VH-VL binders against Putative transcriptional regulatory protein rrnAC0199. Designs and how they scored, part 17

Target 1, 159 residues: Putative transcriptional regulatory protein rrnAC0199, of Haloarcula marismortui (q5v5e2)
Amino acid sequence: MDERIDPDELLAAVGFDADESVLTRRQAEVLALREHDIRQSDIGELLGTSRANISSIERNARENVEKARQTVAFANTLTAPVCVDIEAGTDIYDIPPTVYAACDEAGVEVNYGSSNLLQLIDDAVDGAIQQDTVQVPLRIDVTNDGVVHVRGQSAERTE
Short names: E, the ipSAE of ESMFold2; O, the ipSAE of OpenDDE; V2, 0.75 times the mean of E and O plus 0.25 times the DockQ between their complexes.

## First folded at step 10 (VH-VL; framework fv_lutikizumab)

Design m2 (from k2 with heavy chain R31S T58K; at its last look DockQ between E and O 0.27; V2 from the best seeds 0.00; counts 0 for: pae E 6.6 > 2)
Fold by OpenDDE, look of step 10:
Structure m2 (fold): chain C 159 residues (1-159), chain A 121 residues (1-121), chain B 107 residues (1-107)
Amino acid sequence: as target 1 above (159 residues)
Amino acid sequence: EVQLVESGGGVVQPGRSLRLSCSASGFTFSSYAMSWVRQAPGKGLEWVAYISGKGSYKYYPDSVKGRFTISRDNSKNTLFLQMDSLRPEDTGVYFCARYQTLGRYSYFDYWGQGTPVTVSS
Amino acid sequence: DIQMTQSPSSLSASVGDRVTITCRASQSIRSWLTWYQQTPGKAPKLLIYAASSLESGVPSRFSGSGSGTDYTFTISSLQPEDIATYYCQQYYSFPYTFGQGTKLQIT
């Protein structure tokens, strides 16, 4: 382990403020160290705790980051550079390629795998997917940060 | 403790059908997507089918699409693989695997012991 | 489809040795990569997910690194119980695909 690594310095360098973060300081420390390719066991040793505890902290930290990202991304949905309309009757297999192509065109990097994207659709719009087919029209927005938002569209939506 | 137990394997002739089952315990079954992965004798791993937690959508590779059907009964904590029009190349051990989601990442975190399937004349 | 090229196909090393396995994707998979261990007659076991995250309960001698298309799996100090075949797998897009595997033996 590189003895030169100081979690406090790492957090200071990135401007971490516990009062303004959804992460605890410990969570931030763990993530910061992980970004420097420090193993969980080494982090445990450094911070005086077990590897198992570090694993748990990292998991929770990543979950919190994801929740925060989703919240922020929602606010940015109105200015999303990527807007993809999916018609009813679309094969779900075609959805990820369509979204990825749109993102590529817009110069946006989307951080969703195919399965996660479909899961997001299924979670966001109840009954949206049945028997590998889209049942209702969908709007998929991708923000500049690569966060995907899904909503159902009514056929009568005159935008 | 998470447990996955496959069953239903056996020896069948080409063109026949076989139905595999995977019994799940130790977790909320409906909250997890599931997959089947197979391994031909002495060969590597091949993904065969995916089903979402609710069973709303499914995925297959081209190698089995149209012949295999994945399904689940969440009330019984059971995953199924209906295999029709079996071919010799379908021979192998079939594993069920749980799909864990952690943040934006998902991965197979638990596997069953596998059930052997042999397709031969 | 995303092809996963794993190397080497087999290797032999001594107890205590550092072992390295590589996996290359035909396109960027953005760290959506797992490493599995499979002992003969057993089911695969998850070791690493998200390219570099160690699964709970897995020994610290196992590690993963990489990004984009190139990934590395490392055993820092090979142990007798590590005799197995190791697989990388991408779960970025369907169809999910595995590397060919690396059979690891101890000399």
Scores: ipSAE 0.060, ipTM 0.687, lowest interface PAE 3.1, mean pLDDT 90
Fold by ESMFold2, look of step 10:
Structure m2 (fold): chain C 159 residues (1-159), chain A 121 residues (1-121), chain B 107 residues (1-107)
Amino acid sequence: as target 1 above (159 residues)
Amino acid sequence: EVQLVESGGGVVQPGRSLRLSCSASGFTFSSYAMSWVRQAPGKGLEWVAYISGKGSYKYYPDSVKGRFTISRDNSKNTLFLQMDSLRPEDTGVYFCARYQTLGRYSYFDYWGQGTPVTVSS
Amino acid sequence: DIQMTQSPSSLSASVGDRVTITCRASQSIRSWLTWYQQTPGKAPKLLIYAASSLESGVPSRFSGSGSGTDYTFTISSLQPEDIATYYCQQYYSFPYTFGQGTKLQIT
């Protein structure tokens, strides 16, 4: 049985409200259609625009989602008692003892073993580890509940 | 069913090289860190190499660092251990082991049967 | 490296006995410790992780306890199938070192 995908129905089913989202309605439509495995060229035909425009919309939508994730992570770590900055060039095998020492000083029980912590870094920041060395500056936060968050740090920041 | 099968062991002279292989099946190989653990005759277990699931990092104890190289081919579900400059103290059974991580818990949950390596002049 | 020292190195006991093995770390490992069983002719098998948590399918006669540097593994009522060498291992920091093992025999 054939079924046509209607983006208005998809968004209504999940209760999307553009006024309560970092996504525009068009961005949400594109993401929803992509989640249903519809090719960008077909989305372009459905929405009356080019594949190239759909590709740009999708990229911008995913950037907005990632920024929203980072904003929530920041809000969740505002009360984190442990913050560790790791310089580029650091031997990765020195990172877990450094984090554990900071957690011990703060009286915080960390929920990650050494290999799990290194895996978290490798997963959280693309290209962060090469040749057993940290390639970009990192910030590691540990919450009171022992949850670890890892962020890459840019060399330059805007006020 | 998770299965790990080692091969490539044998008898070699000191200073020579061997390459061990471990064929993995029954799980998503690239999602798991892997290790080689050895056991000298009548002795305990000694960890000798570790590689992350992506292969982005590797670790060796000082006893083998610079002589052993762990590697993996995730497209063929195969783990390797290149052992160079072999010494008599490297003699033992070499196990391929899967490293399981469940949040804060880490352990070797599946082991191969082992492949014997003898280094003698 | 963190050195793990097991005691005793070997012991003999009768079926039904309570068996205790200790493992001491050269520094605190914060309960990041596993216990493995290796029966003769077999590969090692995980019994206990996080110092005190039983792996699924492991009989309840096995238990673990401890914190800091001192850990204990106990078999409450020894069974014939428990003949093995037992190893502790820390996973607090690389390299993940093993204890030297405790060989258990039944009289």
Scores: ipSAE 0.078, ipTM 0.575, lowest interface PAE 6.6, mean pLDDT 85
ESMFold2 (binder alone), look of step 10: mean pLDDT 91; pTM 0.908

Design m3 (from k2 with heavy chain R31S L102R; at its last look DockQ between E and O 0.57; V2 from the best seeds 0.00; counts 0 for: pae E 3.7 > 2)
Fold by OpenDDE, look of step 10:
Structure m3 (fold): chain C 159 residues (1-159), chain A 121 residues (1-121), chain B 107 residues (1-107)
Amino acid sequence: as target 1 above (159 residues)
Amino acid sequence: EVQLVESGGGVVQPGRSLRLSCSASGFTFSSYAMSWVRQAPGKGLEWVAYISGKGSYTYYPDSVKGRFTISRDNSKNTLFLQMDSLRPEDTGVYFCARYQTRGRYSYFDYWGQGTPVTVSS
Amino acid sequence: DIQMTQSPSSLSASVGDRVTITCRASQSIRSWLTWYQQTPGKAPKLLIYAASSLESGVPSRFSGSGSGTDYTFTISSLQPEDIATYYCQQYYSFPYTFGQGTKLQIT
C-alpha cells in the first residue's frame, strides 16, 4: 500500500464538507480512495476494517450520490418553467421545434442540439422512439438553466 | 484506431438505385450515431442522412428525403445508404462520418475516404 | 433551415501569416459549430468543435471563437501543410448545414 495516500488530504483537496454533504466522511473517504484506484481490500486495511465493510460503504455511498442526483433533478423539475407533453405517435422531427418554441416563450435558453435532445429522450425512456416516431407519451421539462429532463408519462395523468 | 471505409459507389443512370456501405472498426459502432455527407465535384459538403446509434431514428434533408434511406447493422459494424430514384445532382463523393458526443456537444469526428457516385445518362 | 455564410471563399497568404475565416449563421446556433479541414482528394478532418474546442492532435495554431451567429476560425501562423479547403458546419439543428468553404492557398 502506498503510504503516501492520506484520505484526509484527499478529502481536503476536493473540498469535502461533511456538513454540506449527503455522504458521511467515511463514505467520502472510501469514494475518494476508489477514485485513486485503491482496491477495497487495501482500503479496508488502511482504514482498519474489512473488505466487506468497505464494499458496503462504497455501495451505500454511491447510492446516496444517486439519490442526491435524483432529488436535485426532481426539485428542478418541480420548478421547471418549461413543460412539454409529447404524445405517442409524434414524429421525432417535431420534438425539437416544439421544445425550442416552448423555451423561447418561457425565456429559457436550452443547451441541447436537436440530435442531443432526441438522444436524451431515447436514453431516458427505453423504447420511447422507434422508426422516427414516439411510442409512448413523454414529458419534457426544461429548467431555468436550460437542462432538459425527460420522463415517460402514463396516459392517466395523476396530476 | 478508428476506421471508416465506404464502398458501393459507381456509375448509374438517372432513376436507378445504388446502395452504399460503410464498414466501421476501432470503436463500439452501436454507441455512435452515424451520418452520410456528400460532396459534388468541385463543390462543398452536404449532409444527406443521420441515424442514431441504435437505429431508432433517422433524419434527412429535403433534397434526399423520400429517396434515400440510411440504415445500419450493428452486428456487422456496417452503415448503409440506399439511394433510389437517383438524379444527376446526386453525383459526388459520399462520406460516412461518425457522430461523436462530448459533453453537451456532438460532432463529426471521423470520416471515411469516401466512395464516388456518378449519375449520368 | 439554418444557412451558414462563410467568408472569404478563397484566400492566399504567406507562410507565417495569420489567417482568419468567418462563418455566420442565419440564426443562433449556440456554439454548435465545427471547423473542418479538407485537403484535395481526402476526407474532411475535424479541427474545432463546439466553436472553440481544439480536437485532440490538432496543432495549437488552429483556433476558433464566436457565439450566437458569428464565428471565427484562425490560423495563428500559416504552415505549408495548411493548404486546404476549410468548412464550418452547424450541428445545432437539422438539417445540418455547412458553409460554402474557404480555399486557402500559400503564396
Scores: ipSAE 0.674, ipTM 0.838, lowest interface PAE 0.8, mean pLDDT 93
Fold by ESMFold2, look of step 10:
Structure m3 (fold): chain C 159 residues (1-159), chain A 121 residues (1-121), chain B 107 residues (1-107)
Amino acid sequence: as target 1 above (159 residues)
Amino acid sequence: EVQLVESGGGVVQPGRSLRLSCSASGFTFSSYAMSWVRQAPGKGLEWVAYISGKGSYTYYPDSVKGRFTISRDNSKNTLFLQMDSLRPEDTGVYFCARYQTRGRYSYFDYWGQGTPVTVSS
Amino acid sequence: DIQMTQSPSSLSASVGDRVTITCRASQSIRSWLTWYQQTPGKAPKLLIYAASSLESGVPSRFSGSGSGTDYTFTISSLQPEDIATYYCQQYYSFPYTFGQGTKLQIT
């Protein structure tokens, strides 16, 4: 009769498996239907529930997707193939060769030239470099794509 | 308009010192890394010193490391090169140059006219 | 240090000719290469950065290409005002190094 989009068919087409997803099947159904511009009230009719319940399911589904995206980004940082620790007191002359040597060992080509690498460090951590020396411990990570991330290590005072 | 004007070049004997200056105008000086680049008579270009915009770090090739000192006074928009223990091989025209950085790329986008330095006995 | 080998060292060509000069790095510089023009008695002038990006105000007859270790600079139709020495420079890692230069003359 009136032809409606079948959420089971949509999920089957992409191979959705609830046991391997952060989304419940219902959350995936709602997101798939919303991607086809189906209104929440119409989704409620399709799934036998209220529009308000669909709205709640959609919100929770989108929150789960965002958390998953952030978890993957974090894990990628932890598993970067190149991780270099730079101690306070290190001469800036040593930083680019150290990073490039670590990247060469790992088979990674760096996306940054040496002046831009030092500029990235100087910008990422306020006061990180003064008088040609590193002022606080640093962690430098290089991804497989050669993207450089710099984090400072804060010194905790107990005095 | 960006302008870079070098001064302080001259004729000196080997072993002596010389201090070059570069006056900058037309841009926010402290936002840009700066370099000195030299050119021996009839020869190519050689980079000899780099300083960050904040003045937080410097870099030198082995040919001048330990003898040359780059510095800047951001309150006066002035770049300096102190050249100690000068050798005849240091003879050439010395340019100051500004680095422009766009994303991951940088390049010398403005150069001064250069100041000549001659080191001879 | 990354050695930059530029060729030819000198080149003569006629107005309207296509001119090509090359620059080879001793290791990959990932397109971190700049081309400069220096007319006699003057400071160098930036033409191309990032191997292929034309600086604003530079005539479109100038172009650059290449990747890895091999880079090429081209003038598609030589003009009389193009007489100069041309330099490549790598800025991938310290110390920054220039090619030896290519002196371009017009016959």
Scores: ipSAE 0.272, ipTM 0.610, lowest interface PAE 3.7, mean pLDDT 86
ESMFold2 (binder alone), look of step 10: mean pLDDT 91; pTM 0.912

Design m4 (from k2 with light chain S93L; at its last look DockQ between E and O 0.49; V2 from the best seeds 0.00; counts 0 for: pae E 2.5 > 2)
Fold by ESMFold2, look of step 10:
Structure m4 (fold): chain C 159 residues (1-159), chain A 121 residues (1-121), chain B 107 residues (1-107)
Amino acid sequence: as target 1 above (159 residues)
Amino acid sequence: EVQLVESGGGVVQPGRSLRLSCSASGFTFSRYAMSWVRQAPGKGLEWVAYISGKGSYTYYPDSVKGRFTISRDNSKNTLFLQMDSLRPEDTGVYFCARYQTLGRYSYFDYWGQGTPVTVSS
Amino acid sequence: DIQMTQSPSSLSASVGDRVTITCRASQSIRSWLTWYQQTPGKAPKLLIYAASSLESGVPSRFSGSGSGTDYTFTISSLQPEDIATYYCQQYYLFPYTFGQGTKLQIT
């Protein structure tokens, strides 16, 4: 683990393919080196460019990663075979049976126990649960892979 | 090193109250759900209270609902169990336990040594 | 509440024996079941989660199986250190109930 770090070896080890990624190869190199605690100035020396350029590349790379995460979440929600709307004021202990019943009806296997599901809700939407009740309208989507996504709903939505 | 230390147990008459405390250290307390689990002498385990990491929700089995109250002070890394209207069947060792609730995995991964509670006249 | 019934309540076996303990739920719990070991005088210890997944550091002689309402815990070759009481617990729906326990003794 004291070995000199080579960005080409780092990317090869994880199987990076620029044609299949929102990241350019240079962006992936910068992120990989940063995960190994290499300073931007040292990355500049390794890659033959300025620290200022490395800083810009890193910012753009992290923005691309975040956009990719949001795009995947959006796509999964659009195609989820199970969609459950939960009204504000709902007793939280009614939520797991409702989700499980909807999943059973759709033939979807969900791998969450009831407290795991409630914790997912509590973590996904700040302030969603208080005093054992739902505080804001929620939508719970379960993908065909059994992945659960939770989001708050607003009164403003498309038809 | 994760540590959970219970206190506040003792001998008490039926109808009285006790307050148990559990001091937590070695982990980010507020990120974990917590529970109290009791064990009557020579008997099995019984879950008696659950509280989410943020304290946003709690749950109790019917055997103690309305009599027991679980609470937490995340600034002091302390879990509490207020036990009111105690009955002889509440006698047992009370364990403080950390509950792992991430993803699909759910189990008690760390337990205190327990504090004994005896309810008798 | 979901009732968890373990069988047998107690069991004696010799070192090297295969030991089987069953746990039946009063309704389907979708494999959301955990097995704990409690040695005398100590707090419980996790062995198996998700009905069949072995916790890190647990010897491979322990295993779990089952689905729906019927679950099985097995020790393939009993060792002296396995003297304990074993509990199942469901985490499908609140309240998270335990089985009554199975006390294992060695002849």
Scores: ipSAE 0.411, ipTM 0.690, lowest interface PAE 2.5, mean pLDDT 87
Fold by OpenDDE, look of step 10:
Structure m4 (fold): chain C 159 residues (1-159), chain A 121 residues (1-121), chain B 107 residues (1-107)
Amino acid sequence: as target 1 above (159 residues)
Amino acid sequence: EVQLVESGGGVVQPGRSLRLSCSASGFTFSRYAMSWVRQAPGKGLEWVAYISGKGSYTYYPDSVKGRFTISRDNSKNTLFLQMDSLRPEDTGVYFCARYQTLGRYSYFDYWGQGTPVTVSS
Amino acid sequence: DIQMTQSPSSLSASVGDRVTITCRASQSIRSWLTWYQQTPGKAPKLLIYAASSLESGVPSRFSGSGSGTDYTFTISSLQPEDIATYYCQQYYLFPYTFGQGTKLQIT
């Protein structure tokens, strides 16, 4: 284990504020350490708890992050001038042009390049893209200030 | 320290195939998109392939599309470029480059030293 | 495809001189522009990203500016070690495209 790693320092460096986060400090610590490729067992040793507990904390932390992301995405959907639905089976090459066209129509400047837009999709929805094809239906929202939000949506959406 | 080391270059006849490799070290390979960029002798730089960190999607310019295939083995920290149906105009030094993401911007921040490819009769 | 027109193709200047290279995109690339330095026989080195952001470890004499379609790369005081070919690159849209390059020499 790298003794140079200090969870408190890591959190301070990224500006973690427990009062402004959906994560507990412990959850944030675990995620920060995992981001540095520290094994759960080593984190357990470092924090004086079991690997199993660290696993549980990490899982819960990631779930909270996902919930937060979805909540923000939902909120933005309510006010976003641009809402683009991407169907499963869509070629990824068609996504940026579709989004850009929608933004142009709405008079919104989107500040994402093609690669970053696709990266955002791939990061936002696990498994959303495989072999250059969208695997699940997606909603892409663009705010007035050009921020893109991506979420998966069920085929049975009642919006 | 971030290191990218290309290999697999050589001299081949037109219509033949060649497979390039790029060994990556000093960073979590799977977290970064990667690209190949080539440079013909005495010419400028040309992007030839892009692959996402997870390998979920790829991009090619029309000049190589259908002939080149970029792939990666994240377990081995290795990037590949399969080049089929090679042409004389494919001759050049081939660089692998790491695609860094900072905020909303992404860019090639590290490059290998390149591997030479010569396609000639 | 976005075409990148870089100028001049070659430049000769004296040590201490201010050097300016321009890059024009065929359409707006919204500051998704990088500048690279390539010395003979070496790989390109990143100097500027996002049109004006200096890469870590790069000397402060290098700078970039611009927006929309027009961008400028500047060396405030040319040094002997700056002999190289410089390239702009847009990474806003695929396919990524480079300028033709500017070969910089010292008189």
Scores: ipSAE 0.612, ipTM 0.799, lowest interface PAE 0.8, mean pLDDT 92
ESMFold2 (binder alone), look of step 10: mean pLDDT 91; pTM 0.913

Design m5 (from k2 with heavy chain A33Y Y50F; at its last look DockQ between E and O 0.61; V2 from the best seeds 0.00; counts 0 for: pae O 5.0 > 2)
Fold by ESMFold2, look of step 10:
Structure m5 (fold): chain C 159 residues (1-159), chain A 121 residues (1-121), chain B 107 residues (1-107)
Amino acid sequence: as target 1 above (159 residues)
Amino acid sequence: EVQLVESGGGVVQPGRSLRLSCSASGFTFSRYYMSWVRQAPGKGLEWVAFISGKGSYTYYPDSVKGRFTISRDNSKNTLFLQMDSLRPEDTGVYFCARYQTLGRYSYFDYWGQGTPVTVSS
Amino acid sequence: DIQMTQSPSSLSASVGDRVTITCRASQSIRSWLTWYQQTPGKAPKLLIYAASSLESGVPSRFSGSGSGTDYTFTISSLQPEDIATYYCQQYYSFPYTFGQGTKLQIT
């Protein structure tokens, strides 16, 4: 271990400001130290608390990051000028041209190549692509800034 | 250190089949989309097959579609190319290439040294 | 399919010269373009991605520029080890396609 690893220096290097973050300073310290492969028990000794408390802080920190990501995605989707619905059974290689055409009609620029769009779909909805074919209905939203969001839509949600 | 090592090339007669392998190491194989790219003697590069990281989708140019099949075994870090109904025009060196598919940038960042395939009577 | 046309097909230059290779796409590829170097008997090597971004460990004498359909690759001061064939490749849409290559020789 580098016994001189200082969480204050780590946070300063990335410009962390607790007043502008959903993370508390303690949560940010724990995440930063974990990124440097410091064990939770060693973090506990460094910060004067138990390993179990560090584990709880890390879990809560990661939950806060996930909630913040979802909040930003929600806010951006509220203003999305482009919505494209893709039916199950669609050949996946028809999706990028469909998205590009919808964006062109709306005057929106999208900065995603065809393979990036397919990657977004494959990553966003588990099992969405099999045998070169879309397996579930999809909704693709594009914001004014060109950010693309993908969600699956099950038939049960329409009830 | 990223390494890609192709094998399985050789000399075959037209109409026969050949199966190429590419052994990957030094990275998390299943996170990367993979391709095969070929080069005829004294000629340029031609992309011939693409497969997603999960193997959920593949793509082939018309020159090989219906004859070539790309596949992967993520538990063995191995990429495959099954080449059926081989033609003399398929002669060349076949490279395994890693496709960077994370984030907004996509490109072939690492290539193997290639395995030669000769299709002749 | 998107056709990629390189110019010139071959060129000769002296050590220290500025070398320029162009690549034209048959439709806009929005800077989703890569430049590769291939020395004889070797595998291609990535030099530049996203039209202008230099890959890590690639000497700064290499550069790329362009947008839309027209792209340029430049070696600011040619070195003896730069003798190779250079390829552009679009990765905007399937099928992915390469330029025909530019063979660079030292005079």
Scores: ipSAE 0.260, ipTM 0.614, lowest interface PAE 3.8, mean pLDDT 86
Fold by OpenDDE, look of step 10:
Structure m5 (fold): chain C 159 residues (1-159), chain A 121 residues (1-121), chain B 107 residues (1-107)
Amino acid sequence: as target 1 above (159 residues)
Amino acid sequence: EVQLVESGGGVVQPGRSLRLSCSASGFTFSRYYMSWVRQAPGKGLEWVAFISGKGSYTYYPDSVKGRFTISRDNSKNTLFLQMDSLRPEDTGVYFCARYQTLGRYSYFDYWGQGTPVTVSS
Amino acid sequence: DIQMTQSPSSLSASVGDRVTITCRASQSIRSWLTWYQQTPGKAPKLLIYAASSLESGVPSRFSGSGSGTDYTFTISSLQPEDIATYYCQQYYSFPYTFGQGTKLQIT
């Protein structure tokens, strides 16, 4: 085990605040260590617990992050002046123009270039884009200040 | 040090194909979007292809769409440009460029020295 | 497609002069603009990104400004090594497009 790895230092470096986070400190520690490619078994040893427990903590941590992301996305949907639905099968070439047109109509200046917008989509929803085609239905929200939020949506979601 | 080295250029007849390569070093290749940009003799710069870090999506201008294919092998730190149905107007130096993202903005921060492509009968 | 109109196409100035190049987009590109320097036989070099941000290692005599559709590149004091062709490029939307270039020479 690399004695140079200090979870407290890692958390401090990234500005973790347990009072402002949906993650527990332990969850944050585990995620921080995993981001440094530390094995679950090694993390368990470092933190004085079992690999199984670390696995559970990591899973829960990731779930919490996802829930937080979804919650924020939902909140943004409630207030966003621009809401664009992208259907599965959409050509990625059509996404930026669609979003920009919607923003123009709403009088919102979007702060994302085409490539960054697509990157944001790909990062926000795993597997959203393959071979220049949207694979899953997406909701793209743009706030008044031009921030873009992307989430996957099921066709069955009646808003 | 970031390095991009293009290869595969040459002289070909119209309608033929050519495959360019760009070898990348000095950075984590898979974390960066990449592009090809070309320059006709004595002319300006023209963007010809874009590929995402994972290769999930690509972009082309209409001038090369359907004829050129950008791809990458992240395990080999190599970018490719397959050029089919070549035309005389495709003649020029082809540059490999790294697409950097800093904050909300992105840009081509590193370029190779280019590989020459000549399409002539 | 967004068209980038760069002016002038060529410029001659003396060492120490202030040099200004303009780039106009056919529509707002919201500062998604870069400036490149290209010397003969060499690859383009990034100088300015995000319209006004100086790339690391680039001399402070280079600067960029502008917003919306109109952008300006400036060399505050021209040096002999600045002989090159300069290009603007927009990254706001595909296809990415360049200005036609400005060839800068020293008298």
Scores: ipSAE 0.021, ipTM 0.647, lowest interface PAE 5.0, mean pLDDT 89
ESMFold2 (binder alone), look of step 10: mean pLDDT 91; pTM 0.903

